VH-VL binders against f1miw6. Designs and how they scored, part 24

Target 1, 251 residues: f1miw6
Amino acid sequence: MPHFAKPLLRNIITRNLFNSIKKKQCLQYLQTLRTLQYDGFTTVYFGETDIPESLVTGEDFSDGYYMPTPTWCVVHAGGSQGWVPWKYRMFLRDELCIKQEDNLFFEFCDVVKKAYGKCAIVVKERRRQDATRPKEGKETEAQAHVPSVVNLTSVTCCPEVAKSYGHKLLTLPSPYNYLNPLDSAWSSLKWFIINNRKEFCLQSVDGVYSYQYILFSDLISKGIERINLSKWRTITTKVRRWENYYLGKLS
Below, E stands for the ipSAE of ESMFold2; O stands for the ipSAE of OpenDDE; V2 stands for 0.75 times the mean of E and O plus 0.25 times the DockQ between their complexes.

## First folded at step 8 (VH-VL; framework fv_traxivitug)

Design m1 (at its last look DockQ between E and O 0.55; V2 from the best seeds 0.00; counts 0 for: pae E 5.7 > 2)
Fold by ESMFold2, look of step 8:
Structure m1 (fold): chain C 251 residues (1-251), chain A 122 residues (1-122), chain B 107 residues (1-107)
Amino acid sequence: as target 1 above (251 residues)
Amino acid sequence: QVQLVESGGTLVQPGGSLRLSCAASGFTFSNYWMTWVRQAPGKGLEWVANIKQDGSETYYVDSVRGRFTISRDNAKNSLFLQMNSLRPEDTAVYFCARSFSDYGYEGAFDIWGQGTLVTVSS
Amino acid sequence: QSVLTQPPSVSVAPGKTARITCGGDNIGSKSVHWYQQKPGQAPILVVYDDSDRPSGIPERFSGSNSGNTATLTISRVEAGDEADYYCQVWDSSSDYVFGGGTKVTVL
């Protein structure tokens, strides 16, 4: 019989009621996921990660001057079948295009329907009322923005859009991030960047962002390709063992 | 050019206190989880503590919980370990190391300092 | 209280293959990392995520992980490979756990 540790012991704050609520949410998520899997839904994990520009360029700004670095957002999806056959998206967080963000989930749902049929689309629970707009000097919090039911920081995931394609949208409860194999994929990508960025750097005389974007795209694309089907199956197998641990504790 | 340099290791008496420092250079310090790992003379490696990129989460091996405090100052590219109520079994070379993770799990330690020796003895 | 078991030592002739094992209950469900440490020096990461190599580590270092055993394999062993080798995992009880170390001696 497998032995798994107790991940909730990492955060010993005496909030037993809060922990009980999160455990119940996790159980509901796992039971729903298993029901959908039994009913023939393909599980896909849809999400995003932030990559600071300094991680990609490798430049060290700690010498002499303190300067904030811009952050890029990468959006992709995967599962036990590997990366979905959908071109990942990359945005600069300070200048997001709202029109493109609005239609990304629609395109994603269409692509995974064609590739896998009906899917259980899993996204992480996020902070409600998140600041997804580019940086602006607004001091007042009076604007009426009501995000769709499940929002990433840069992408709106609407359950009705998923339903219109025959999919089901599931929210993975915080803090159970280790139940999301996409997080392991993001960590592997960032480790690849750290170890390979020197081969992809280019000094530019003109147009810093345009040249950096080309180099960043090539580096990130290579890092994503390194996470092949075999690696995805290893990652999802490890997540499934964690899932079975939690389900087993309730029997 | 990527470098971690520990300092502050010395001889202290049991029950004493000591603060270790680790100076980072050649990389963007705030992108990484930082870690202390120790090695007693003639023994293997033992993880001691780690700290999230922004300092908001800290974790400790059970044997040092409540006695040691890990902290960081991202403006100064510095990592610290405050060690209180020191015991003879805390005698070790203390290494600082960096790791990258979005979520603080499954990381490896890719850059290590040279270590600083702490001796706890009467 | 997770424990990783490594043999205390392994001897290997130059040009041959060394295999260093790291035993743990269901270790195949964890990411395993491997470090080389020479006397008086800091450890160096040689394999991460079971089988991946950092930049600058020769391909003759390889890793595998399944079931209850992870293995670091050093092909065509050189005298410079003589060192202590440690496996390491993250335990879900919030501990990073190292194996006890294996001294590789090149005969």
Scores: ipSAE 0.231, ipTM 0.656, lowest interface PAE 5.5, mean pLDDT 78
Fold by OpenDDE, look of step 9:
Structure m1 (fold): chain C 251 residues (1-251), chain A 122 residues (1-122), chain B 107 residues (1-107)
Amino acid sequence: as target 1 above (251 residues)
Amino acid sequence: QVQLVESGGTLVQPGGSLRLSCAASGFTFSNYWMTWVRQAPGKGLEWVANIKQDGSETYYVDSVRGRFTISRDNAKNSLFLQMNSLRPEDTAVYFCARSFSDYGYEGAFDIWGQGTLVTVSS
Amino acid sequence: QSVLTQPPSVSVAPGKTARITCGGDNIGSKSVHWYQQKPGQAPILVVYDDSDRPSGIPERFSGSNSGNTATLTISRVEAGDEADYYCQVWDSSSDYVFGGGTKVTVL
């Protein structure tokens, strides 16, 4: 009987330790964020969302032929000031050749500097699939490993680049992704797509064939525009409440 | 038309096992989180379990943890709920629902099946 | 565990406005969704993200969320609006949580 208790205890301890580490990371993130805000940094959330074409077209693949539909990646940024006055980008995810446009993050940093001054740029932590189980090694001080680089699908976010523009790059811990208001914005966009895609459809008849086209660019643009400043304020206010909650709970 | 159809609900004795199925049609099943919600007779709605698009993440209400297993087959557009060690308290209509959340949190359930009745009784 | 509190019942005359409340600690920090369920039927999403409406849901249905209370408002109530209504949120500690439901009776 004692042999079965050890693995369970180990798992519980590991889980508890993991939770403890993540909580500490969250607290550090929140403290840093608040410090920067007090120092006059404008908080901007930078990120991406995937939009499968099937979401847009509403295609029914129920006949068992799963045809992988292309997936579009939308990159944009926003915060309490609404969408950043930067043109959102769209990329095809499966295009292996999408050279990480190293220049895109530079462009973004320049735009936000001009618009807001010094910014705290918040990005999601990329779940390193390969994060092998931390080997049982040394309690190395959870130094907030500021990742040297945060790679989005199409954009590389470099802390040094951000710094060169006077910004600070922050990484949101993965278990607390719901503290990113951009996710709520993306959800709203996707709901808009699902509910309004028919309004962006054009029908064309060529002889015996009828074609239905969707104005994809217009659909995305209108969806983004629908998330106005008022909505952003609501979303960011909600996130702020959660942040305050965690600051109080974890301090 | 977007549709979810549950099946597998039946009478089972306490301690028994049952597998529910949900067939999805009219949408790309693999793009969505899927959820089971149950409703005991004359009672409210209770979330049971949800599963990520690729099946890599699963979550359960505490009362069913260790007894129920949610799974999916994207090739067959099917969602499953394996229920083991069933209890009278598990008696309910079980609904399959599409979760509209890319992130597994704060999502709404926009599409529901008609439900399948599971009765656990001696 | 986050508990969502709804009144058990609301009565309203035809053509009037029904208000269904959903109380919860810091519910204003959460996205609230609302479902309509008629007897023997599956729930239908009527409001999502506090105040947004799915396609096909009448404009008579509206939602708000502030402080510790979310509210579903049904204006110009019709006989067909008689149903059970449930609020729902996501919580980091308890995942998805439903309110106890409110029976709306049209008098």
Scores: ipSAE 0.418, ipTM 0.786, lowest interface PAE 1.7, mean pLDDT 88
ESMFold2 (binder alone), look of step 8: mean pLDDT 90; pTM 0.930
OpenDDE, look of step 8: ipSAE 0.353; ipTM 0.760
ESMFold2, look of step 9: ipSAE 0.202; ipTM 0.645
ESMFold2 (binder alone), look of step 9: mean pLDDT 90; pTM 0.932

Design m2 (at its last look DockQ between E and O 0.02; V2 from the best seeds 0.00; counts 0 for: pae E 7.4 > 2, placed apart)
Fold by OpenDDE, look of step 8:
Structure m2 (fold): chain C 251 residues (1-251), chain A 122 residues (1-122), chain B 107 residues (1-107)
Amino acid sequence: as target 1 above (251 residues)
Amino acid sequence: QVQLVESGGTLVQPGGSLRLSCAASGFTFKDYWMTWVRQAPGKGLEWVANIKQDGSETYYVDSVRGRFTISRDNAKNSLFLQMNSLRPEDTAVYFCARSFYDYGYEGAFDIWGQGTLVTVSS
Amino acid sequence: QSVLTQPPSVSVAPGKTARITCGGDNIGSKSVHWYQQKPGQAPILVVYDDSDRPSGIPERFSGSNSGNTATLTISRVEAGDEADYYCQVWDSSSDYVFGGGTKVTVL
């Protein structure tokens, strides 16, 4: 009977430790963010969202044939000032080896520098799926390993690049993704797509064949535009409330 | 315990000046937008002014603009309202309140002081 | 200027449900907050962001916001719920706006 309790306890301990580490990371993130804000850095959230074609076409694949529909990745940035005055980028995930446009982050950093000056650029921590193996190694002092590179699926975000433009790159810990206002923006975008996709459909009849075309670029653009400054302020205000809550709770 | 305590309210003559203070305790004062709200006797609540965490941004209701100045001292966990050119219409209980947000837009006031009475009368 | 309209008074029997409305143009697109104020006391936030409750506020307090009307609902009203209630929004043109307040009387 004692043998079955060991894995459960290990899992609980691991979960607790994980939770403790992540809490500490969150606190550090929030403290750093606040410090930068006091130092005059403009907070900008940079990120991506996946838009499956099924979301756009409205095809209900509920009947179990999960045909993997192509997935589009939309990259953009926003914050308390609204959308960054930067053209969003869209990438198709499946077919085109998303050449990590190494240059995209440079372009972005330049644009935000021009628009806002020095920025705290916040990106989500990439869930490393594979790091399940706890290397047993040495208790080296958890120096806040500023990850040398934060790889978005489509964009490589380099702290050194950010620094070269006078920015600071911050990583939001994965359990606290809700502290990223972009997630709310993306949700709003997806909602817009679902509810308005019909308006962006063109019907073409070529002889015997009828085709439906979706003006996908226009749909995305309009969806993005709909998230105006007022909406961003609402979203960021909500996020700030959560930030303050955690700062108070974890301090 | 999270607390706000207002002080400085008194009787003043029209055209006079008064400085209100609010002492914050029990929370990280520097992390919050702070606000003044007033309530005239027997009337509703009226927003007066708010100030950003670092004091870099201030906003005022139109009726007090140019007359009132909101400021803060984060080192002393203190909020201030300098009121100049006071009018009888400024007679109210003045509340210090903590805002939920630090973006300057939208927000609720989750912590309030007990208020301090300012009476402007001849 | 966005004007928030509240009924001046609402009477409710103990144990019943009180509903306080706050009307405003397109108020459903804004976050509405609600405050309770008892005589001689400071306001207390009872509902924020339309429907969220601060810690320590009873579940009897709930909020909704749609269209042109936000509503504070107080279920199972108690004598201690007798107070003035204020709705509040933020507007880019008007900054912070409070409703005129509603006096809730428990009969």
Scores: ipSAE 0.029, ipTM 0.520, lowest interface PAE 5.0, mean pLDDT 85
Fold by ESMFold2, look of step 8:
Structure m2 (fold): chain C 251 residues (1-251), chain A 122 residues (1-122), chain B 107 residues (1-107)
Amino acid sequence: as target 1 above (251 residues)
Amino acid sequence: QVQLVESGGTLVQPGGSLRLSCAASGFTFKDYWMTWVRQAPGKGLEWVANIKQDGSETYYVDSVRGRFTISRDNAKNSLFLQMNSLRPEDTAVYFCARSFYDYGYEGAFDIWGQGTLVTVSS
Amino acid sequence: QSVLTQPPSVSVAPGKTARITCGGDNIGSKSVHWYQQKPGQAPILVVYDDSDRPSGIPERFSGSNSGNTATLTISRVEAGDEADYYCQVWDSSSDYVFGGGTKVTVL
């Protein structure tokens, strides 16, 4: 019979060491962000969310073996000033869509420079298998380091491009995603979709509910509009309270 | 039709253990954080635990930390709560609930099961 | 641990307005959700994100949140509105917090 020793204590110790590294990364991120804010940088959160078609239709078509359920990607940005004055991007996420032209980030940097001046552009660390992170303690900024290109699945976010516009690109550490007000905005959008998708459906001769791309685009656009400046100020204020909490707790 | 069905609630002696299950149907289970909320007889609602979509993050109310373990099996569309070292204060109806907000921890619980009663009494 | 304070009960005549308060330190900076629970039933979400209604919830239900107080308002109350009502937020330290509940009685 195979040995099934209970490695619970070892797993807890390994998890705690990994969490300590991420806490240090979070503290460094927050200290850098506060310094930039004090120096007059406007904070702007740039990111994406996935909207599977099943969320929009309310129907689950994913059980087909060779028919993967399509997922739409929405790319936008915002902060305490509301959504940036930049048309959000929406496209189908598949093999062809994972390769993306990086001129979108150039355009974005130019738009926010004109709208707000110098910005601290915050992107989330690209998602990884967090439960499978292998390294245990070498990832510190105690040694000199050079920033690398930060990628979303849809767009390349190059630090040198941001710097050329007078911006600073920051990466939010992965387990602290709740320090990203854009995630609250995405959650509000998805909640709006769930509660309003029937009102954007058409009935057809062959079915009770049908969906058209025009109605899908209208649903997304309406959901974005409902997250107005007042709501943005509320969610960024809430994030700032969490940031202050972690600065006190992790310091 | 979207549905959550809890099971496993029963009478247990203090210090005992019990495992609750919640079967989900009618939605893409793996896309949602899942949550346990309890309600003691004649009392209000109390959040117990929640778990991230992939199971990699779990959170617990202080009174159950170290005693309860939340888990999920996305292949079986199932949520679980392993309850150890049970106390009379754990007596409650246990609801499973769907948390919708991806990365916003300010989410609502939009779908609830009907609950399963756990009684901890000698 | 923070606490959300709700009055234990509110009595209201049919056709009148019920106001259920949820008090919490700086609750106005949090998203407040409201649930209705009838005896022997699971809660249902009636207001989310301070003031938004899920599909199927009558417009008689409305919400507001400012300062240290969030309020659920039920206008033109009906007998079917008799229930317990709970407010809920996410607090610091990764906690979800419910208020103690308010029993609304329509007399």
Scores: ipSAE 0.037, ipTM 0.573, lowest interface PAE 7.4, mean pLDDT 78
ESMFold2 (binder alone), look of step 8: mean pLDDT 90; pTM 0.931

Design m3 (at its last look DockQ between E and O 0.42; V2 from the best seeds 0.00; counts 0 for: pae E 6.0 > 2)
Fold by ESMFold2, look of step 8:
Structure m3 (fold): chain C 251 residues (1-251), chain A 122 residues (1-122), chain B 107 residues (1-107)
Amino acid sequence: as target 1 above (251 residues)
Amino acid sequence: QVQLVESGGTLVQPGGSLRLSCAASGFTFSNYWMTWVRQAPGKGLEWVANIKQDGSETYYVDSVRGRFTISRDNAKNSLFLQMNSLRPEDTAVYFCARSFYDYGYEGAFDIWGQGTLVTVSS
Amino acid sequence: QSVLTQPPSVSVAPGKTARITCGGDNIGSKNVHWYQQKPGQAPILVVYDDSDRPSGIPERFSGSNSGNTATLTISRVEAGDEADYYCQVWDYSSHYVFGGGTKVTVL
């Protein structure tokens, strides 16, 4: 056998093991979710999306000179009942640092408890490693247990906080992102921004940060409002059909 | 102005290789998944490959897996398709297209280039 | 071959309604997108997410998706609507799939 064939074969075997682990995690997630739904938990998807300022302004940064542009993070939640009656949050992501807001998840759990009672709160699995280069050490050793804290980049989601309100915090395995209806809502919001940003023309690049934030906030609030209950029911119905497909395929 | 411009399409012999390029302008290239779609003469559209914003995820139609490699250079606002072991059935106009979804799996293609013709024949 | 089935052609008189179908197994669970392509030109997105229109697309273009069939409807057809129309989905195998295309001829 050629000398280089050993590393290639090992990588193929390692990838097959990783895929099998992720399939089992997805099946466990779906079975847990269905059990909670049967037990009367309301499913709520909690998440974030990044909206670069260039998406809102439409400014061209492709002429070979790249200026850093701010990226806004929008945090919200929804499900088959529509958006949670909780004011979405917008954060400015600093390219040097990502700020996490520890108290926000506590507030969120209180709001959904008051609105829906006990909830199955679903958050996407988040990678902690550098995507461009693996860390030194045994990086191929699979992590068998769920961490004690599940984080978005902007919000710390503690399972014990959720449990204290009678909720259950679930993580959606990353290869199955298609099972998160909030992603479809985010996509609809971004389409709305692209198609309506001409109505929110900026006159000056030297505008005060506060005025630019107000203009951006108005566009976002209109985009959120456009994603009504009917749209949410369509999105969640499609996700449920995919969930049923994966339950049949993975079982 | 927002545009995608493909280049590199030409006549090649079966078994040959070719590299297509797509230059993007008028939008922040690194915000978008990018896609290659092809159209054989007189035929319909066929998705070929897709690549994530940071280049960390790539997907291919089965007929080109292992022969084609999609890549991007965000500093140069450029998308590439390296095509190896070309076959006559790879003859098509190749379009560069922009996808706009965080996860790149459910999206539409909202901006298209005009395409570059690849002909594979002896 | 594509997973999605479209009729090869549809003929319609000006001012009337054209309906272009896209058949697929359980397509109602998928987001369906529609593209218009005129000869020698790049495709243009006319409907996305089953029924939404991008900016600049006339309200005459509408879409629906239920069961095993998605439909693009063009009301009050004009001569400029003569083109090929393609449906497109993302499928459970992590692939993008186009329909075979429908040529709309305006009589």
Scores: ipSAE 0.177, ipTM 0.642, lowest interface PAE 6.0, mean pLDDT 79
Fold by OpenDDE, look of step 8:
Structure m3 (fold): chain C 251 residues (1-251), chain A 122 residues (1-122), chain B 107 residues (1-107)
Amino acid sequence: as target 1 above (251 residues)
Amino acid sequence: QVQLVESGGTLVQPGGSLRLSCAASGFTFSNYWMTWVRQAPGKGLEWVANIKQDGSETYYVDSVRGRFTISRDNAKNSLFLQMNSLRPEDTAVYFCARSFYDYGYEGAFDIWGQGTLVTVSS
Amino acid sequence: QSVLTQPPSVSVAPGKTARITCGGDNIGSKNVHWYQQKPGQAPILVVYDDSDRPSGIPERFSGSNSGNTATLTISRVEAGDEADYYCQVWDYSSHYVFGGGTKVTVL
């Protein structure tokens, strides 16, 4: 009888420990962010979102054949000041075409420096799917290894690059992704795409909800433009409230 | 037609396990957040869990955390709720719902299934 | 946990206006959604984002949200409007929260 309780307890302990570590990371993130804000750094959220072609075309693959549709990656940045005055980038996620534009983050850092001065650049922590089973080894003190490099799918964000422009790169812990206002912006963009894609189609095939010849660039541009400064302020205000909540709860 | 159909609800003993399924049709399932909401007999609605389009994010109500797992198979247009260590308090009609967001996580549920009844009783 | 407070019941005569309130701390800073549920049926979204209406929902349904109170207004109430109504928000603790529900009875 006693043998079945052990794996459940281990999972609970591991989850609790994981939760504790992530809470600590969140607190550290928030404290650092606040410090930088007080020091005059402008907070800018830099990130990407995936837009599958099916989102644009509205194709219902209900017939059980999941055909992977091409996926577009949109890269942009925003904050309390709205969208960064930087042109968003789009990349096709094809195994063949991920030309990581090695210089994109440099360009971005230069643009935000010119626009805002010193910035706290916030990026999401990439969930390494491959976090293999912690090997049982040594309790090395989880020094908060500031990841030396945060790899977005399409862009490499380097703390040293950010620093060279006078910026600070911050990583938002993965369980707290909703503290990134950019996610709200991306959701809004996707909502816009779903609801307005018909207006950007040159030809629609009746009955199949298949849209041909979509003005994709225009659709994305208009979707981004729809997220105006007022909307950004609303989103960032909400995020700030959440931040304050967690600062109070985790302190 | 846009439709969600829940299945798997049955009678189960306390401490038991059950897996609910939701089959989606009439829309691109992979484009949406999905949610489970439950309603105990004669009671109000209670959010249970939601899952991001790619499954990379999941959220749970505290009462089910550690016991329930939400998952999805986009290739099969299916949402799942694995329920372990079931309690009498988990007795409810479980609804599958499609979530939509305009301004982020403050989304609404625009499409609902008819629900499936889970009864936890000795 | 944010608690949303609804009156347990509202009675209204046919052709009149029903108002269902949803109270919560700083609810005006949140997006409020409203659902209609008839006995033995699934909920139906009737208002989202405080005041927007899904396609197919009559104009008789309207929403407002300010301060600590959101309100669902049903004008020109019909017998078919008899149902339970629930308000819903996303709270700051990563939860969706529903109100306790309001039973609307058409007299």
Scores: ipSAE 0.135, ipTM 0.702, lowest interface PAE 3.4, mean pLDDT 85
ESMFold2 (binder alone), look of step 8: mean pLDDT 91; pTM 0.938

